VHH binders against IgGFc-binding protein (FCGBP). Designs and how they scored, part 11

Target 1, 184 residues: IgGFc-binding protein (FCGBP), of Homo sapiens (Human) (q9y6r7r2070to2253)
Amino acid sequence: AECQAWGDPHYVTLDGHRFNFQGTCEYLLSAPCHGPPLGAENFTVTVANEHRGSQAVSYTRSVTLQIYNHSLTLSARWPRKLQVDGVFVTLPFQLDSLLHAHLSGADVVVTTTSGLSLAFDGDSFVRLRVPAAYAGSLCGLCGNYNQDPADDLKAVGGKPAGWQVGGAQGCGECVSKPCPSPCT

## First folded at step 4 (VHH)

Design pb3 (framework vhh_3k1k_2)
Fold by ESMFold2-Fast, scan of step 4:
Structure pb3 (fold): chain B 184 residues (1-184), chain A 119 residues (1-119)
Amino acid sequence: as target 1 above (184 residues)
Amino acid sequence: QVQLVESGGALVQPGGSLRLSCAASGFTFDYYAMRWYRQAPGKEREWVAGISRDSGYTSYEDSVKGRFTISRDDARNTVYLQMNSLKPEDTAVYYCATYYSDWTLYDYWGQGTQVTVSS
């Protein structure tokens, strides 16, 4: 199944729940809540948002995948480029036969041998595909992946801001002042 | 390859001032928020100050507000901590570090610079 974040931004969870959210901090997009299923890779995907011109809406600034003890970042600041542990790499990129990254049109696509993939067009469209082995085990804006879209935000009381991560330092507006919502 | 190098630590008397510098190399410096941390003898490492990408926002631990100022010079890949009205309780090794998020498994850290405030 595929989770999407696009535009200013609109979200579609792994279970097909649709919602809009205009946060400007960093948020958990997807990760296993209590560790991965047996035989599955552990991972964390976060999305950082920003204002672009208008203060009324936010846009994806960057998406980070943490897997295999490495951090891979895709950013609107640097379209069609990939950073691994803070350093730009040449595409196509390969990590120990476990993960590869390549350009596909406007997208940078990161794919693991387990079937996890993350794509970002460098502007506004994030797509995360998660193998069926993770069904029911996930947390974050992409939902719990249990085939029931009605409960995808249940863990945070239906409030996407409840998936905020990075504390005050993860929020552009909160580095020097408290976030108005759950930023701590 | 990736380096954060702190400098400016010294022995100063109470009420004195110091400016710490942290020179970064080997990564895209202006992509990261930067933080200063300190570790006093017998204590855990604590956050002191932070500055966002683009210097739009700064933040400080309560005990240093009004006394310390964080700034950055992205053209020189350097972050600074100006410390005024130093107190004995500010004695610590001061570290600079990148900050992308609490979920980041690999943040870059410097080796630290010793600040001692004593008469």
Scores: ipSAE 0.000, ipTM 0.199, lowest interface PAE 10.9, mean pLDDT 74

Design pb4 (framework vhh_3k1k_2)
Fold by ESMFold2-Fast, scan of step 4:
Structure pb4 (fold): chain B 184 residues (1-184), chain A 119 residues (1-119)
Amino acid sequence: as target 1 above (184 residues)
Amino acid sequence: QVQLVESGGALVQPGGSLRLSCAASGFTFSWYAMRWYRQAPGKEREWVAGITSEGSYTSYEDSVKGRFTISRDDARNTVYLQMNSLKPEDTAVYYCAKSYDTEYLFDYWGQGTQVTVSS
């Protein structure tokens, strides 16, 4: 199933639930709760948001995938480029035959042998595809992947801000206070 | 140095009440959403209740709605779970957890406190 984040930003979870969230901090997009299912690869996807011209709405600044003991970052600051462990790589890129990254139109697309894929257009559209093996085991803004869209925001008290990762330093506009929700 | 210490678990009869406490240390408590989970023998851990960092929103698993109430006291670094109208099906070890952090994939879990509902 596919989870999407687009525009200013709109979210569609792995179970098809739709919502809007104007946070400017870094948030957990998806990761296995309590470890991956037996035989499945562990991963973490986070998304960092910012304001662009208007403080009423936020936009995706970067998306980071942590998998196979490596960190892969896609950023709106560097469209059509990929950083692996903080270093820009030439596309197409392959890591130990486990992970492949390539350009597809405006998107940088990262695919793994486990079936996980992440795409970002360098502006506002993030797409995360997760294999069915993870059904029921996930946490984050993309939901728990249990085939019930009404359940997706319950794991942390039902607010998207509850998926904030890091303190105020993870927030684009949080200057002096912790950012549990959108920074002013 | 993050620590969560649950307490208040006991043996109670069906229809009884208990209040669980979770004392937190080693992090800025007011910055994080807090949750209660439970695990019965042979079962996976399941989410029970959650409360946001600001305390203004709470959420509950359907089977406990109207019976359980989650609350927090940021001055005491403590989150509570008030359990009323207890049923045998509520028998489990109850765990306290804090929300995610960029350097950690999982919630910080405490040691748990055993709740047994039996005559």
Scores: ipSAE 0.000, ipTM 0.131, lowest interface PAE 15.3, mean pLDDT 72

Design pb5 (framework vhh_3k1k_2)
Fold by ESMFold2-Fast, scan of step 4:
Structure pb5 (fold): chain B 184 residues (1-184), chain A 119 residues (1-119)
Amino acid sequence: as target 1 above (184 residues)
Amino acid sequence: QVQLVESGGALVQPGGSLRLSCAASGFTFSEYAMRWYRQAPGKEREWVAGIRGDSGYTSYEDSVKGRFTISRDDARNTVYLQMNSLKPEDTAVYYCATHYEDWELYDYWGQGTQVTVSS
């Protein structure tokens, strides 16, 4: 199943629920809530958003995948490039035969051997594909993947801002400019 | 302003039936998913049923499948929960909910309607 975030940004959860959210901080996109299913990898995907001239909407600044004790970051500041543990790597990239990253058109695509896949076009379009083994185990903006779009935002009362991670330093505007309030 | 108003809660005997209604206002009802939750004494709120606005797709918590039916009437901005074969374990305050966007998703709840199932 695929979760998407695109544009200013629009979200489509793993269960197909659609919503818009204009936050400018870093948010949990997807991770197992209570640990991964047996035999599945543990992972965390976060997205960091920012304003790009209009104060009314936000855009994706970066997306980070934490897996296999490594941090992989894709950023709009550096399109078509991948950072592993804060260091740029040559694409195509392979990690211990468990994870592969390559260019596909405008996208940098990271895929694990289990079928987990993350893609970012370096501008606004994030795609996360999650194997069926994770059904019912996930939390974050991408929903709980229980095949019910009506309860995807249940964990925080339906407020996407409730998935914020980090502090003020995790907010796009707070990183580059002082904010009057944290991330707003 | 978004408002949700539940009605239909009552005292019923085990095996009985009730239909709950939730009247919605302040948003484009037909475009949004509607949900029913319940909260029993001393417990956290739990999701019961949901229905999408765009497809009418319905989903249910396992303990109510086959007994409860969620439906909607978009012309009347109302969502319903038909509850059949009620059990004492269904005793709870039932809440209608939706997630409405005002640049952020907000979890809007009604005030709740009490359902009591006892002999």
Scores: ipSAE 0.000, ipTM 0.136, lowest interface PAE 14.5, mean pLDDT 72

Design pb6 (framework vhh_3k1k_2)
Fold by ESMFold2-Fast, scan of step 4:
Structure pb6 (fold): chain B 184 residues (1-184), chain A 120 residues (1-120)
Amino acid sequence: as target 1 above (184 residues)
Amino acid sequence: QVQLVESGGALVQPGGSLRLSCAASGFTFSYYAMRWYRQAPGKEREWVAGISGEGGYTSYEDSVKGRFTISRDDARNTVYLQMNSLKPEDTAVYYCAAWYEHYLSEYDYWGQGTQVTVSS
């Protein structure tokens, strides 16, 4: 199953629900909010959005994967580069034999031994692939992955802005007070 | 083997229109997201427009929004970029790209490009 964010950005959840969202703060894209399935690793993916030229639409500024007690960031500011714990690394990159990152066309692709994958083209297209074993355990903009697209945003009342977890200047308060936390 | 062949590039006057085509072969076209990129002299390649597999979603860079339209014909394995109200700053080599929607299969394919020049 795959979750996508395109361009200005258009979202397709893991259950295939389609929506547009023009937020410019930092949002929870996906995390196992009720704990990961047995044998599966815990993780958190967040996206930070920005305006480019037009205030009517937003674009992906960066995407961050937190897994194995490390933070991996991909940014439109630094296309085709990867930061691990705040430090740029040379691609291809291996992290503790559990995670591999490499270039594929325009994308930096991060893959884990658990089958999780994250790709970002350094401009606007984010893809998150999550193994079927995570079905029903996820929350965030990518939905709850329960094979029913109608309830993917139910936890925040159908409002994608409810998944705000932080953000740049101008994102002073989360829409949901307090800000959503992964895995609640 | 996989092949993407762009066509339609030309010299056009400002305010004119042009349609680019990208003919694909060697893969299951309907599963692939298709994108247009452009590269002007001395600049990095930039994304212009995208369309998801089977045409469910489209997206555009801000400077072309409202002027360019991406579409696909899955029966003909072709993606199109309709460019209206062309400006001199649209002058670039335009590239077609295909991305497999199952990204555990990490294939990204590029065409050779087609030159668009907007001047009097």
Scores: ipSAE 0.000, ipTM 0.116, lowest interface PAE 18.2, mean pLDDT 73

Design pb7 (framework vhh_3k1k_2)
Fold by ESMFold2-Fast, scan of step 4:
Structure pb7 (fold): chain B 184 residues (1-184), chain A 120 residues (1-120)
Amino acid sequence: as target 1 above (184 residues)
Amino acid sequence: QVQLVESGGALVQPGGSLRLSCAASGFTFEDYAMRWYRQAPGKEREWVAGISWDSGRTSYEDSVKGRFTISRDDARNTVYLQMNSLKPEDTAVYYCAAGYEYYLSEYDYWGQGTQVTVSS
């Protein structure tokens, strides 16, 4: 199943729910809440947002994938480039046959051996594809991937700002009170 | 500043009903999801029920589903837990929590709790 974030930004969850959210902090896009299913890799995807010229809307500044004890960052500040553990790498890039990253048009696409895939165009479009093995195990803005929106503790049930991570450091401007100091 | 005050706990016979309330102050109540938790003697605190910030979604722990109903009144900054068909196993201190989804629960604001005892 696929989760998307695009524009100012609009979100489409793994269960097909649509919503808009104008937060400017760093948010959990997707990760296993209670650990990954047996045989599946553990991962965390976060997205950091910012204002661009207008305080009315936010845009994706960067998206980070934590997997295999490595941090992979894609950013609007360096389109068509990939940082691995803070260092720029040459594309196409391969990590021990577990993970491959390459350019596809404007997109940088990162794919794992199990079928997890993350793409970012360096401007506004993020796409996350998650294998069926993760169904029912995920948290974050992309939802819990269980086809049932009644479970609001795992899906995007409350305010989207509730998925804020990394504390308030890096918040451009808090749009809600769940930004604990210095945002509250 | 942020304060949650639970009330409505009492001694009730099995099969009885109670309505718990949680009055919130010091934050923009309508922006937050609200949850009820409980802790029985010798047990860990467990989640009971939750309601989204817009009241569009509710969810319940399996053992209380069909017996308990969570609701909120944003004009009064209050969340409620209607408890029907009470059982001795429901005996616990009930806590109201305001804040974030499961992953960020450490940033939740907690109340002091209200004691519910189900016994004859």
Scores: ipSAE 0.000, ipTM 0.136, lowest interface PAE 14.8, mean pLDDT 71

Design pb8 (framework vhh_3k1k_2)
Fold by ESMFold2-Fast, scan of step 4:
Structure pb8 (fold): chain B 184 residues (1-184), chain A 119 residues (1-119)
Amino acid sequence: as target 1 above (184 residues)
Amino acid sequence: QVQLVESGGALVQPGGSLRLSCAASGFTFSYYAMRWYRQAPGKEREWVAGITGSGGYTSYEDSVKGRFTISRDDARNTVYLQMNSLKPEDTAVYYCAKSYDSEWLFDYWGQGTQVTVSS
């Protein structure tokens, strides 16, 4: 299943639930919340959002995948490039036969041996594909992956801002809430 | 079930250092992002620092960046906040928080630990 975030931004969860959220902090996009299933890899995906000109909408600044004790970052500040543990790598990139990264059109695509895939176009479009083995075990903006779209808002409590894991001074929700102070 | 216990708070002089600890239990610690917040008397609770479940990504409030460092020890189920170059403005109760995992969006919080920066 695939979770998407695009534009200003619009979200589609792993179960197909659609929603809009104009947060400007750093948010948990997806991670196992009660531990990964037997035989599955542990991972964490976070997105950091920002304003671009307008205070009414937010855009994806960067997306980070934590896996195999490594940090992989894709950013609108460096389109078509990948940082691994804070250093730029040459694409295509391979990590210990476990993870491969390559360019596909505008996207940088990261794939794992287990079938996990993350893509970012360096501007606004994030795509996360998660193997079926993770069904029912995930938390974050991408939902719980239980094949019931109606349960996705319940998994996040109906409040996407609740997945905040950090953020810069003045972050917050811009459409439903003012952004005059740091997110708390 | 979920429990967070902060410790390490003390009275320190300006320019001093402290290391706060948060011992976690009741959940699979390594899979959750952890955060530190603080609340000064008469003020709202504010975010201070965050670290992802894998520990590879950290973020900080601008006023503490360069002075505070968040880290974690998954073998000990503990998240730390190393505070250097403390200022009177850092005086607050410091809280450890686990990221949300319930349908009611409850953020699991500890009881807090008092940090006072004064001569």
Scores: ipSAE 0.000, ipTM 0.174, lowest interface PAE 13.9, mean pLDDT 73

Design pb9 (framework vhh_3k1k_2)
Fold by ESMFold2-Fast, scan of step 4:
Structure pb9 (fold): chain B 184 residues (1-184), chain A 119 residues (1-119)
Amino acid sequence: as target 1 above (184 residues)
Amino acid sequence: QVQLVESGGALVQPGGSLRLSCAASGFTFSEYAMRWYRQAPGKEREWVAGISKDSGWTSYEDSVKGRFTISRDDARNTVYLQMNSLKPEDTAVYYCARHYDEWYLFDYWGQGTQVTVSS
């Protein structure tokens, strides 16, 4: 299954639930919150959003994948480029046989031997594909992947902002109340 | 006021077994996933096992699969790690952690309990 974030931004979870969310902090897009299932790799995907002109809507600024003890960042600030552990790499890029990154049209696509893949067009469209082995083990904006789209946001009271994991002072949740994020 | 207290660490022979316990307080235990992590001398902390709040889901690091079993008793606010067929490379301080569903990158840790596997 695939989770998408596109435009200003519109989200489609791994279970097909559709919603819109206008936040400008850093949010957990997906991660195994109980540890990964049997035989599956651990990972974390976060998205950082920003305003682009209008204060009423946000857009994806960057997306970061943490896997195999490495951090991979894709950003609208550097379209068609990839940072690995804070350093730009030449595409196509390969880390052993575990991870491969390449250009596909406008997208930078990261694929892993675990079946996980992440794509970003450098502007607004993020796509995360997660193998069926992760069903029921995930949390974040992409939902819990339990084959029921109705419950994807219930863990945070139906609030996408509840998945905030970072942000500067003034990012709302962290300023107005204590939150279980780096802001606290 | 989240408190996690690990116990059960000991010196055991290779091939031996040991059961670790983690007593939790200061939060509604049944509403949180729980994890075990370990840290060997001079190495980074690594996760070992996890159990969902409904006990419907467990997961393990590859090197411990088939040997370790995580379980929980919500009535007693305790999570357990049963360790079988222990190997010298399992020597580490074992930590219990509360996993906050909204923030995967940050867990609350206990003080740890030392497990040493040696002849």
Scores: ipSAE 0.000, ipTM 0.131, lowest interface PAE 14.9, mean pLDDT 73

Design pd10 (from e4 with D56Y N58Y S102E; framework vhh_enristomig)
Fold by ESMFold2-Fast, scan of step 4:
Structure pd10 (fold): chain B 184 residues (1-184), chain A 118 residues (1-118)
Amino acid sequence: as target 1 above (184 residues)
Amino acid sequence: EVQLLESGGGEVQPGGSLRLSCAASGFTFSTYWISWYRQAPGKQREWVSTISSGGYTYYAESVKGRFTISRDNAKNTLYLQMSSLRAEDTAVYYCAAEPYYEGTYDYWGQGTLVTVKP
C-alpha cells in the first residue's frame, strides 16, 4: 500500500484517508509502533516541514529513512542527492544486497529487498510504499495500515499519531524544535 | 479573545448518558483539530477523543463504542455524547484546540465536572 505527501502538504494514508496539516516540526511518517511483525524489518520514516514564505502553510523540507542501522536523508535543500549516515553518496547506490537507491526522473527512489520503497522529488512529493506484512502494525502520519481509515492516526495509548504521545519515542513528536509544554 | 468554554457536566448514575459541549470563539474553529481530555482526581490528564478539521474521529480504547465526538462548524461547537457511563468515567473534562496536527495545543478550556455515582 502507498502513502503520499505533497504540496503544502496534503496526505493520503496507507488506508486511503485524506487530510492536511500545516505543522513545521519533524513528524513520524511511519514506523512499527510495537515492533515489526515477526520476520519483517524494523524501520522509521520521519518528515521535516518548513515555511517557504507564508507562515500559514508548511512544505516538506526533508524525509529520512532509518533502516539496517543506517540513516538515509532526502531533502529539498539538495534535490536529486542522497545522504547516507550524513555523507553524500553517488547514485545509483547499493547497501550490500539489502537496499538500492537510484534516480527516476526528478525522484530519488530508495527500495529495500523486503519491498519497502521511499521516493522524494526534492521539492514537495513524498511516496512511501509498505509491504502488506506490516498491516496493522504501523503508526505515524501514514496511518496504521489496518484497512480502516477511521483507525488511522492512532498511536500507543490511543492518542492520535502526529501528536507527542510520550517522550522522544512517541508518534508525532517535534524533534527539530522544542515543543511547548503540554497543559497540566 | 480566544475562548473555549465547556458545559454539560453533572451527576449521573452508572449506565446513564450525558452530553458535553465546548463553545469556541476568537479563532477559525472549522480549521482546527479539537479534542476532549479528562482528569480524574489524583491522576494525570488523559486523552479521550479527537475530531479532525475534516470530521474524522478517533477514540481512546476505554471509551470506544460508548462515546461519540462531533462538531458543528456553523455554531463553533464541539460535542461529546457519553453513554453507558461507568464510575471510572468520573473526571473533569476539558476541550483543547490546535491548528496543526502537532500535539501542541494553542487553547484549552477550564473544564466541566462529570460525576458517575452509584
Scores: ipSAE 0.005, ipTM 0.161, lowest interface PAE 11.9, mean pLDDT 70

Design pd11 (from e4 with S53R D56Y; framework vhh_enristomig)
Fold by ESMFold2-Fast, scan of step 4:
Structure pd11 (fold): chain B 184 residues (1-184), chain A 118 residues (1-118)
Amino acid sequence: as target 1 above (184 residues)
Amino acid sequence: EVQLLESGGGEVQPGGSLRLSCAASGFTFSTYWISWYRQAPGKQREWVSTISRGGYTNYAESVKGRFTISRDNAKNTLYLQMSSLRAEDTAVYYCAAEPYYSGTYDYWGQGTLVTVKP
């Protein structure tokens, strides 16, 4: 299943739900909520957004994948390049047999042995593909991956389901530092 | 060991105030979303308030304007300042920790009783 983020940005979750979200912080795109399913790798994908001219909308500045105790960053500030643990690497790149990164047209594509795939065009389009083994175990803007797009917005544990993506308090969840309050 | 320990409950008159605390140990508190829940006698457990990792807050409609949630990451402690207490606020109050906003919690406290009594 594939989650997409593009433009100013528009999102399509792993369950196919479509929404728009404007924010200028680092947000959780996807991660296992309580650790990975048996036999699956643990990972975290975050997306950092910025304003470009207009303060009414945001755009993807960078996307970071944390996996295998490494941090891989793709950014609009360095299109067609990849940083691993803060250092630029030459493409194609291999991390043992665990992870491969290569250029595909405008995209830098990172693929793992778990079947996880992350692509970024260096401008606005992020694509995350997650193996079926993670179904029902994920949190973040890409949704919970339980094959029901409607429940991405349902109340969770009795609290508002939409708050984490820019609901009642104005901003989605920030993972690295406090976000602006609210997103207007 | 992992622990969430609530304190600060007690008996108060209607219109009174209490401050609840939840002390966390054994996990990285600052990376967790933390919520307050309550359970009144004979009723289901209900959500009261949540604070995000970045300090953004949300509240159940029944407590908006009366309760304030806050966190002190240096002390690994969550607070709930309750004012204008009503008889319907009588409940055992629990803190709960989750790494992401999922509604499925890694850790729950044992609860602290708040009784609002004339």
Scores: ipSAE 0.162, ipTM 0.665, lowest interface PAE 3.2, mean pLDDT 76

Design pd12 (from e4 with D56R P99Y Y101W T104E; framework vhh_enristomig)
Fold by ESMFold2-Fast, scan of step 4:
Structure pd12 (fold): chain B 184 residues (1-184), chain A 118 residues (1-118)
Amino acid sequence: as target 1 above (184 residues)
Amino acid sequence: EVQLLESGGGEVQPGGSLRLSCAASGFTFSTYWISWYRQAPGKQREWVSTISSGGRTNYAESVKGRFTISRDNAKNTLYLQMSSLRAEDTAVYYCAAEYYWSGEYDYWGQGTLVTVKP
């Protein structure tokens, strides 16, 4: 199943539900809630958002995947490039045959041998594909992958902002204008 | 095209009951989270209650135990059953729809006035 975040940003969860959210901090996009299912890899995907000119609208600044004890970051600050553990790598990139990263049009695409896939166009469009083995075990903005979004009402505040990570320190800088709270 | 129409407001005595309805059209109602908000004279808009697409409900502390939110997906209609009404419940009541649970609402109704007075 595929989860998307695009534009200002619009979200489509792994269960196909759609919502809009104009947060400017860092948020949990997807991760196993209570550890991974037996035989599946643990992972965490976070997105960091920012304003660009207009203070009424936010955009994806970066997306980070933590998997296999490595951190992979894609950012609008460096389109078509990938950082692995804070170091830029040459694309196409391969890590121990466990994951591959390559360019596909405007996208940097990261794929794992287990079937997890993350893509970012370096501007506004994030796509996450998660293997069926994770069905029902996930938390975050992408939902729990079980066809019922009602479980997400349990997030802090009962809203998408409850998936914020790092508190106010996770908030990105506003481009071209002062940051609204909580970015200050 | 896309529309939310509230109805059922009116004048009632303290301790009375009213049932508000919100009729939806132009979108797939069953997939949306729908909320009731109210705005009292001279006050900010405040959240009253939410019902998820799966039927899970939540309430503001001030109305918990007195109000019940429900939905009928076959009729594309949201309800708010209000009991034990108080003077402080006097407000224009709005229904609002969001795709999932964003806290930002894509669609708002025009509102229905509830007046509680002795």
Scores: ipSAE 0.000, ipTM 0.126, lowest interface PAE 14.9, mean pLDDT 71

